# Miniprotein binders against D-amino-acid oxidase (daao-1): the designs that were tried, part 5

Target 1, 310 residues: D-amino-acid oxidase (daao-1), of Caenorhabditis briggsae (a8xj44)
Amino acid sequence: IQERIPDSVVTIIAEKFSPNTTSDVAAGLIEPYLCDDDVDRVISWTKSTIQRIQEYMNEGNPGAESQEQSGYWLQSVKSVPKWLEVMKNVKILTGNELKMVAKRPEHKFGIFYTTWYLEPTPYIKWESDKFLKNGGKIKNSKIQKIEDVEKEFGLFDVILNCTGIGARHLIGDNEVFPTRGQILKVKCPSVKHFFIDDQFYALLNDTTITLGGTADRHQWDRTINPKISEKIFQENCKNIPSLRSAQVISSHVDLRPSRVTVRLEAEPDSKVIHNNGHGGSGITLHWGCALECVELVKKVLAGKPGISKI

## First folded at step 21 (miniprotein; from W4 with R79M)

Design Z2
Fold by OpenDDE base, last read:
Structure Z2 (fold): chain B 310 residues (1-310), chain A 103 residues (1-103)
Amino acid sequence: as target 1 above (310 residues)
Amino acid sequence: STEQAEDMIKRAHELMQEAKDLINKGDPFRAYRILYKAERLMQDAKEIATRGSPDIVERLIDTAERILSRALLLIEWWMPELARLMLKRAQELVDEARKILES
């Protein structure tokens, strides 16, 4: 918003900030989910996000650089989604190549490709620093209802709802539900490729590998199940035998704010704009959705000259 | 009532079939929307069945709902064909549950 609407004063209000958010523990792999009826829109958001990541990479962030990573997606049933077109080095594995990588009978089809990953915490810091430099404000507060925002912080020209799972309470959006994901963070420097199949994944981070994972729809339980952790570890070891020597660092449970569709819209005759329900694609889609959100903001602000408070 | 649960899972079964057809037609997102409704029906049916149906019926409905949930995720993960296979299994379980409820 600040970059596209220079005459704006933006305030972020949140209960929790990095490094204590759901995004901070994400693997950060750039891969969209089907979250809209317009696949091209999803791809467009992804492309925009990739562009922003490239900008981030080009500026250089010592010790926290996002990079490309390559690996294998093995499938029991062939799927070649359109979003692969925005990836690099896409190769459908031949029978012989598959035999070299397959570890299970279910691995019947495979794709090798290169994508990007984003370390969330350093990236969020980078964006936050820019935000603050541009005059943005951050307020730590737990807002119960969207109407309370202006009561507590004064009048705004536009209010953006990006509250994730909190939208259920904030605005009464009952279409938002959690998808519970449990993951492991492990250290195994020898692993150089990601590995994804129908049930499990190993995704590379800067110093760790994210092993996953569960995806339980409508589950609110945030407690770590040790049995699930063990299963995640053992099953990923089957896919990548070198993980047997990995050091388990941590376990995490995240509630991903899921919806049938991403809600990116302005309420009719309202200054409220929603940008929510990204599920597991929050990192992948964040910048693309933000750009579209800017356009919505501009529409809401149409005819209002001067400095806008957002 | 058990009758209500039966109607709900029947409707869910129909929605699953419709979703499979949509997947076959290359419209996985519309299938997803329909399956979301089916998931809600299955959840509601599970709650009703727990109160008045045989334990086996509850287990069947629970398992079917879990499979359905997985199918939804698979669609999100761009694996609609695999989702279709999962839906077939869910339908089979629902059919078994219905047969028991009718007996």
Scores: ipSAE 0.712, ipTM 0.871, lowest interface PAE 0.7, mean pLDDT 89
Fold by ESMFold2, last read:
Structure Z2 (fold): chain B 310 residues (1-310), chain A 103 residues (1-103)
Amino acid sequence: as target 1 above (310 residues)
Amino acid sequence: STEQAEDMIKRAHELMQEAKDLINKGDPFRAYRILYKAERLMQDAKEIATRGSPDIVERLIDTAERILSRALLLIEWWMPELARLMLKRAQELVDEARKILES
């Protein structure tokens, strides 16, 4: 918002900030999920995010080290979704190429492609530094109800809800639900390609590999299950044998804020705008959704003549 | 009650059939919306079955719900045809559970 409404004053209110957020442990690979009935909208959000990542990369700062990443998606039943049109070097594997990479009987079809990835903590720092330098404000607080924001921090022209699972309590959005995911972080520098099949994935970061994973809809348990970590490791070793020598760093559980559709809308007759419920696609969609939020902010401000912009 | 749980899994089975038909017609997102309703029904039926149904019925409902949940994830991941195959298996388990409840 600050970049596209330059006379605004923007305040971010959160209980936790980077490096202590769920986003800080994500792999950051760009690939969208089917999260809206308008497929072209999802693709547009993804394109906008890729463009922002390219801007981040082009600044050349030591903390702006996002890279392209290539790898394999192996499938038991063929699927070639439309979102691949935004990726680079897309190739459906031939029978001989598939034989060279398949490790399981269910690896019956394969797609090689190049996408982008993001190191979340440095990226969030880059965005946060720009925000603060341009006069943005940050407040550390746990808000119990969205209505309490103005009691504690004063009046605002617009309030944006990006609260994830917290929206259930804060705003009463009971359509958001957790999808529990357990992942494992390892070091294995010899692995150079991501690998995804129907159940497991290995996604590359600069110095680590994120092994996954589980996706358990409507599960709230944040405890790490060591049997699940062992399964994630062993099954990924079947897909990528060189992982057998990997150094295991850590296990993590997150509760992804899933919703049947992403909530990107203005509350009727209100100054509250929602941008929430991105599930496992939060990084992939973030900039495109933010750009739509700007247009919603403009609409809310236009409906209140005489009120200063934020 | 046991009758309430049976009605819920019967309705979930019907919704899974509608979703399979929608996938065949090339409308996986509408199938996803229908299956979300089926998932909620199966979860409610499992809770009721835990309180008053035979242990084998509770296990069948639990397994079917897990397979249905997997099918929803597969649609999200752009694999609706694999999801359709999973739904067939979930329906079979629901049919088995209903047969036991009706006896």
Scores: ipSAE 0.547, ipTM 0.805, lowest interface PAE 2.1, mean pLDDT 81
Fold by ESMFold2, fold request of step 26:
Structure Z2 (fold): chain B 310 residues (1-310), chain A 103 residues (1-103)
Amino acid sequence: as target 1 above (310 residues)
Amino acid sequence: STEQAEDMIKRAHELMQEAKDLINKGDPFRAYRILYKAERLMQDAKEIATRGSPDIVERLIDTAERILSRALLLIEWWMPELARLMLKRAQELVDEARKILES
């Protein structure tokens, strides 16, 4: 908002901030999910996010790292989705190429491609540092109802709801539901490509690899299940034998804020704008959705009495 | 009641068939929306079956619901053809549960 509405004063209110958020453990690979009926809109959000990542890379701040990453998507039933048009070096594997990388009978089709990724913690710090330097405000608070924001923090011209699962309580959005995912972080510097099949994935960060994955719709349990962690590790070792010697660092459970569609809209006759429900693609979609939020903010401000300066 | 559970899984089966047809026509997002409703029906039917149905019917409904949930995930991640195959299996389990309830 600050960058595209230069006279704005922006306050972020959250219970938790980086580096202590669930997002801080994500792998940060750019890949969208089917979150809107307009596939071209999803692709546009992805392109805008890639552009922001490229901007982040070009500024080269110490401690903020991201880069291009290549790897394999192996499938039991062929799928070549339209969003691959955004990626680089897309190659559908020939039968001989597939045989060289396949590790299981169900690996019957393969796609090699290059995408972007970012380390979530340093990226969030880069955005936060810019936000604070430009006069942004941060408040550490757990808000029970959206109406309480102005009672505790004063009047705002616009309120943006980006609360993930919290939107169920905060504003009654029962279309948001958790998708429970358990992941494992390991160190194995010899692994140089991401590897995704129908059930499991290994996604590379600069110093760690994120192994997954489970996805349990409508499950709220945040307890780490050691049997699931062991299965994730062993099954990824079948796909990438070099992982057998990996150092296991940690397990994590994420409650992803799933929704049938991303909610990106202004509440009728209200100063509240929603940008929520990004599921497992929050990083992939964040900047494109934020840019649409800017346009919604402009419309809400134009409709308010006294917004125009006379 | 067990009659309510049977009606719910019958309706969910119909929605799964409609979704499979939509996948074949190249409209996976609309299939996803229909399957979301089917998921809710199967969840409700599972709760009813826990209270008043034979254990095998409850297990069949639970397994079908889990397979349906996986089909929804496959569509979300751009694998609708694999999801269509999973829906066939979920429908078979629903059919078996319905035959037991009808007897």
Scores: ipSAE 0.536, ipTM 0.808, lowest interface PAE 2.2, mean pLDDT 80
Fold by OpenDDE base, fold request of step 26:
Parts: sequence; C-alpha cells; structure tokens
Structure Z2 (fold): chain B 310 residues (1-310), chain A 103 residues (1-103)
Amino acid sequence: as target 1 above (310 residues)
Amino acid sequence: STEQAEDMIKRAHELMQEAKDLINKGDPFRAYRILYKAERLMQDAKEIATRGSPDIVERLIDTAERILSRALLLIEWWMPELARLMLKRAQELVDEARKILES
C-alpha cells in the first residue's frame, strides 16, 4: 500500500507480533495450494511473490538469508501441477532416477525442482522496518469486533481484514476453519535437498529443517502430541536416512486459516476489504494478494482527494 | 434421527460420486466445493448417529469422514487422482453404514 499509494497513512493493529505469530514457525517454502477456482490467479499471486522474494534476496539479509532450495517430490499417483511452470530446474524423474531416490513402495512418480524459501522471522522484520520507515504505524491491541476498530483508533478510509483464523470472531466469517498442523524443527546440516511425499515432508531452512506433518481439518487443538512428533520424525527418517542423526530442536502446532477459497474482495458499498483464508499458502501468496489488495483499496478511495487513512 | 443420518450420508455419497466424476473431467476445484458440502453432511451425520445407532455405524461414518477430509487436502495439494482413489474407499464405508442402518 505505502509503495503504491504514497498519500496514505497505514496502521497495523494486531494482538501478537513477530516472533510470536504462526508465520514465524512456518517452513516458508514457496509452493501454492489449489485455493481458488481460478488457477491462473493463484499462479499470478505466486509469481508476484517470487519477484518480491528476489528483491528481498538482492537487498541482503545477513544471518538469515532466504534462498533457493531444490529437492524431490515423490508421489504414489502421478500429478504435474501447473505451479511447476514458475519453478526452476523442473525434471520428471526417469524410472532409473526414481529407483535411486525412492524409499517406499508408494514412491511411484517423482519430480525434482527448485523453489524458494523465506525465513519468516527475518523477512517479517525486513518488511516491518520498511513499513515503519515509510511512516507506518503499529498498534498492539486485541480487537474483538471489526466495529471496535474505529471506536478505538478513530475513523479510517479503508479497513483491511487480514486476521486469519480470527475472522470468525472479528467479522463472523464462519467459512474460515482451522487446519491443524504439527511439525518438528530439527538440525541436520548434511541434508541438502528437500524431500516431499504424499504424507511427509522435510523442508530446508537456514539453520533447521522443518519436518512435517499433520493436516487436520476443523481441529482446534493446539496441544502438541508427542506420538505424532515421533511419527513425523521416524517417517521422515525413512525418506532421508541421514535425519537419524538430527537434533530435535522444537515441536510446533499451528492452525492454518482455511477456506474453500481465498477471500480477497471488497465488501460492496463498504470500506472493508478482506484478504484472508490462505491456509498453508500464506507465505507463498502474500505479496501477490497484497498487490491485488492495493487495487481494491484504490477503487474504494476513488474520488477522495488528499491523505487517506488505512 | 437415524433416518436423518441415513439421508445425510446418502447425499454425501452422491456428492462423492459427483466429485469423482468432476476430477475425471479435469475440474478438481469444483470437486473440492462439492466435497466440502459432503464433509459437512458427514460431520452432521456423525453427531446424529452417536445418539441411536450401533457403535459400528459411528465408527464407519467417522472413518469415512476422515478419509474424505484427507481427499480434500489432497486436492488442495494438487493431487486429485489420489483423492479420487480415497473417495472410493470412503464411499464403500458409507455404503456399509447405510446397509446396517437399513437393517
């Protein structure tokens, strides 16, 4: 918003901030889910996000640099998703190549490719610093209802709902539901490729590997299940034997704000714009969705001269 | 009532079949929308079945719902073909539950 609408004052209101958010523990792998009926839209958001990541990489982030990573996606049934078109070094494995990497009878089809990852915490800091430098404001507050925003902070020209799972309470969006994910963070420096199959994944970060994981729709329980953690570890060790020497650092449970589709829209005749329901694709789609959100903001602000409060 | 549960799981079965057909036609997202409705029906049926149905029926519905949930995730993960295979199993379990409820 600040970059595209210079005559604006933007305020972020949140209860929790980095490093204490769900995003802070995400693997940060760039790979979209099918979260909209317009596949091209999903791909477009992904492309835009990749461009922003490249900008981030070019500016440098010492000590926590997001980079490209490569690895294997093995499948029990052949699937070639459209998002592979935006990835690098895409190769469908031959039968012989598959035999060299397969660890289970279910590994019947395989793809090697290169994608990007974001370290969430450093990235959020980078964006936040830019935001503040550009005159943005941050307010720590727990908002119960969307109507309370203007009561507490004064009138806004536009209000953006990016509350994730909180949208159920904030605006009564009952179409938002949690997908519970449990993951492990481990240290295993020898692992240089990610490994994904139908059930499990090992994704690389700067200092850790994210092992996963569960995906339980409509589950609200945030409690870590040690048996699940053990299963995640053991099954990933089958895929990557070198993980047997890995040091387990932490376990995490997150509730991914899921919907049938991403809700990126302006309410009719309203100053409220929604950008929510990204599920596990929040990092993958965030910048693309933000750009589209800017266009919606411009439409809402059409005809209003001067400085806009957002 | 048990009759309501039977109707719900019957409708869910029909939706699963329709979704499989859509997957075969290359429209996985429309399949997802339909399966989302089926998931809600299965959840509601599960709640009803716990009050008056044999334990086996509840278990069958619960298992079928879990498989259906996984199928939805697989569609999100761009794996509709695998989702279709799982839906077949879910349908079998629903059919078994219906047979018991009709007896």
Scores: ipSAE 0.686, ipTM 0.869, lowest interface PAE 0.7, mean pLDDT 89

Design Z2
Fold by ESMFold2, fold request of step 26:
Structure Z2 (fold): chain B 310 residues (1-310), chain A 103 residues (1-103)
Amino acid sequence: as target 1 above (310 residues)
Amino acid sequence: STEQAEDMIKRAHELMQEAKDLINKGDPFRAYRILYKAERLMQDAKEIATRGSPDIVERLIDTAERILSRALLLIEWWMPELARLMLKRAQELVDEARKILES
């Protein structure tokens, strides 16, 4: 909003900020999930996010050294989704090429492609630094209800809901639900490609590899299950034998804010705009959804009489 | 009651069939929306079965619900054809549970 609506005053209110968020442990690989009935909208959001990542990388920022990542998606039943059109170097593997990389009988089809990734913590710092430099304000507070924002912090022309699973409590959005994912972080510099099959994945970051994973819909338990971590490790070692020598760093559980459809809309007869429910695609979609949110903000502000905020 | 659980899994089975047909017609997102309703029905049926049904029926409903949940994830991950195969298996488990309840 700050970049696209000049003279705006933007305040971010959250209980937690980077480096202490669940986003800070995400792998950061760019690939969208099916989260909207308009596939072209999802693709557009993904393209916008890639463009923002390219801006981040072009500025030579710390954590931008590994801008692109290539790897394999192996499948038991062929799927060539439309979103691959935004990726680089897409190649459907021939039978001989597949035999060279397949590790399981169910690896029957394969796609090699190049995508982008980001290190979440440095990226969030880069965005936050620009926000603060341009006069943005940050407030550390736990808000009990969205209606209480103006009681505690004064009147705003627009209020944006980006609260994830918290939207269930804060605004009564009971269509958002957790998808519990457990991942394992390892160090294994010899692995050079990501590897994804029907059940498991290995995604590269600069110095670590994120091994996954689980996706348990409607599960709230944040407790790390060591048996699940061991399974994730052993099954990824079957896909990538080099991982057997990996140094295990940590396990993590996240509750992804899933929703049948991403909620990107203005609340009727209200100053509240929702941008929430991105599930496992939050990083992939973040900038594109933010740009669409700017247009909603402009429409709400156009309905306001009188003087705007500084 | 146990008849409520049977009605719920019967309805969930019908929704799974409709979703499979939609996947075959190339409309996986509408299939996803329908399966979300089926998922809720199976979760409710499991809760009822835990309190009033034989253990084998509860296990069948639980397994079918987990397979249905996996199918929803596969659609999210752009693998609707694999999801369709999983739905066939979930329907078979529902049919087994219903046969026991009807005995």
Scores: ipSAE 0.532, ipTM 0.805, lowest interface PAE 2.2, mean pLDDT 80
Fold by OpenDDE base, fold request of step 26:
Structure Z2 (fold): chain B 310 residues (1-310), chain A 103 residues (1-103)
Amino acid sequence: as target 1 above (310 residues)
Amino acid sequence: STEQAEDMIKRAHELMQEAKDLINKGDPFRAYRILYKAERLMQDAKEIATRGSPDIVERLIDTAERILSRALLLIEWWMPELARLMLKRAQELVDEARKILES
């Protein structure tokens, strides 16, 4: 917003901030999910995010020398989604190549490709620093209802709802539900490629590997299940035997804000704009969706002169 | 009531079939939307069945719902063909549950 609407004062209100959010422990892999009826729109968001990652990389941020990783997606049933077109080094594995990588009978097809990832904590810091430098404000507050925002902080010209799972309470969006995901963070420097199959994944981070994971729709339990952790570890070890020597660092549970479709819209005759329901694609889609939000904001502010409070 | 549960899982089964057809036609997202409705029906049916149906029916509905949930995720993960296979299994379980409820 600040970059596209210079005459704006933006305030972020949240209960928790980095590095204390679940997003800080995400794998950060750039891979979209089918979350909209317009696949091209999803891909467009992804492309925009990739562009932002490239900007991040080009600024030479510490730890951002490379935000790319390559690896294998093995499948029991062949799937070649359109979003692979935006990835690098895409190759469908030959039979011989598959034999070299496959670890299970279910690994019947395979794709090698290169994608991007964002290490969440340093990236969020980078964005936050820019935000603050541009005059943005951050307030730590738990808002119960969207109406309380203006009561507590004064009048806004536009209010953006990006509350994730909190939207159920904040605005009464009952279409938002959690998808519970449990993951492990491990250290295993010998692993150089990601490995994804129908059930499990090992994704590379800067210093750790994210092993996963469960995806339980409509599950609200945030408690780590040690049996699930053990299963995640064991099954990923089957896929990548070198993980047997890995050091387990931490376990995490996230409730991904899921909807039938991403809610990116302005309420009619309202200053409220929604950007929610990204599920597991939050990082993948964040910049693309933000750009569309800007356009929605501009529409809401159409004809209004001066500095806008957002 | 048991009758209500039966109607709900019947409708869910129909929706699963429609979704499979949509997947076959290359429209996985529309299939997803329909399956979302089916999932809700299955969840509601499970709650009803727990109150008035044999334990086996509850277990069948629960398992079918879990499979359906997995199918939805697979569609999100761009694996609609695998989702279709999962839906077939869910339908089989629903059919079994219906047979028991009708007896």
Scores: ipSAE 0.702, ipTM 0.867, lowest interface PAE 0.8, mean pLDDT 89
Fold by OpenDDE base, look of step 21:
Structure Z2 (fold): chain B 310 residues (1-310), chain A 103 residues (1-103)
Amino acid sequence: as target 1 above (310 residues)
Amino acid sequence: STEQAEDMIKRAHELMQEAKDLINKGDPFRAYRILYKAERLMQDAKEIATRGSPDIVERLIDTAERILSRALLLIEWWMPELARLMLKRAQELVDEARKILES
């Protein structure tokens, strides 16, 4: 918003901030999920996000832990997703190449490609620092209802809802539900490629590997299940045998804010704009969705000259 | 009631079939929307089945619902053909549950 709408005063209100948010524990791999009828829209959001990541990388930020990584996506049934068009070094594996990589009978089709990843915590810090430098404000508060925002902080010209799972209570959005994910963070320096199949994944970060994982729709339980952790570890070791020597660092449970479709819209005759329900694609889509939010904000502000409070 | 559960799983089965047809036509996201409705029906049916149905029926409905949920995720992960195969298995379990309820 600050970059595209000059003369705006933006305030962020949240109960929790980095490093204590759901985004801070994400693997950070750039790969979209099918979350809209318009596949081209999803691809467009992804492309815009990739551009922002490249900008982040090019600034050479100390601790800017955003890089490219390559690896294998193996499948039991052949599928060539459209998002491969935005990836680098894409190769469908030949029969002989597949035999060299396959570790299970169900590995019948495979793709090698290069994508990007973000370390969420350093990236969020980078964006936050820019935000503050540009005159943005951050307020720590728990808001019960969206109507309470202006009661507590004064009048706004536009209100953006990005509350994730909290939207059920904040605005009564009953279409938002949790998808529970449990993951492991491990250290294994010998692993240089990611490995994804129909059920399990090993995704690389700068110093750790994210092993996953579960995806349980409509599950609210935040408690780590040790049996699930053991299964995640053992099954990923089948795919990547070198993981047997890995050091387990931590376990995490995350409730991903899921919807049938991403809710990116302005309420009719209202100053409220929604940007919510990204599920597991939050990092992949975040900048593309933000750019579209800017356009919605401009529409809401149409005819209101001067400084806008957002 | 047992009858209500039977009606719900019957409707869910119909929705699963429709979704499979949509996948075959190359429209996986429309299939996803329909399957979301089926998932809600199966969840409701599971809750009802715990109150008056045989244990085996409850287990069949629970397993079918879990498979259906997995099929939804597979569509999100751009694997609609695998989702279609999972739906076939879910339908088989639902059919078995219905046969038991009718006996």
Scores: ipSAE 0.690, ipTM 0.864, lowest interface PAE 0.8, mean pLDDT 89
Fold by OpenDDE base, last read:
Structure Z2 (fold): chain B 310 residues (1-310), chain A 103 residues (1-103)
Amino acid sequence: as target 1 above (310 residues)
Amino acid sequence: STEQAEDMIKRAHELMQEAKDLINKGDPFRAYRILYKAERLMQDAKEIATRGSPDIVERLIDTAERILSRALLLIEWWMPELARLMLKRAQELVDEARKILES
């Protein structure tokens, strides 16, 4: 917003901030999910996000933890989604190549490709620093309902809802539901490729590997299940034997704000804009969705002169 | 009532079939929307079934719902064909549950 609407004063209001958010523990792999009826829109968001990541990488700032990573996606049933077109070094494995990589009978089809990953914590810091430098404000507050925002902080010209799972309570969006994901963070320096199959994944981070994971729809339990952790570890070891020597660093449970579709829309005759329900694609889609939000903001602000409070 | 649960899972089964057809036609997202409704029906049916149905029916509905949920995820993960296979299994479980409820 600040970059595209220079005559704006933007305030972020949240109960929790990085490094204590759901995003902070994400693997950060750039890979979209089908979350809209318009696949091209999803891909467009992804492309925009990739561009932003590339900008981030090119700045070379200390803590800029975003790189490319390559690896294998093995499938029991062949799927070649369109979003692979935005990835690098895409190769469908031949039968012989598959035999060399496959670790399970279910690994019947395979794709090698290169994508990007984003370490969320340092990235959020980078964006936040820019935000603050540009005159943005951050307020720590627990808001019960969206209507309370203006009561507490004064009038806004536009209100953006990016509350994730909290949208159920804040705006009454009952279409938002959690997808519970449990993951492990491990250290295993010898692993140099990601490995994804129908059930499990090992994704590379700067100093750790994210092993996953569960995806339980409509599950609200945030408690770590040690049996699940053990299963995640053991099953990923089957896919990548080198993980047997890995050091388990931490376990995490996150509730991903899920919807049938991403809710990216302006409420009719309202100054409220929603950007929510990204599920597991939050990192992948964040910048693309933000850009679209800017356009929505501009529409809402149409005809209002002067500095806008957002 | 058990009758309500039966109707709900029947409707869910129909929706699953419709979703499979949509997947076959290359429209996985529309299938997803339909399956979302089916998932809700299955969840509601599960809650009703726990009050008056045999334990086996509850287990069947629960398992079918879980498989259905997995199918939804698979669609999100761009694996509609695998989702279709999962739906077939869910339908089989629902059919079994219905047979028991009708007896």
Scores: ipSAE 0.701, ipTM 0.869, lowest interface PAE 0.8, mean pLDDT 89

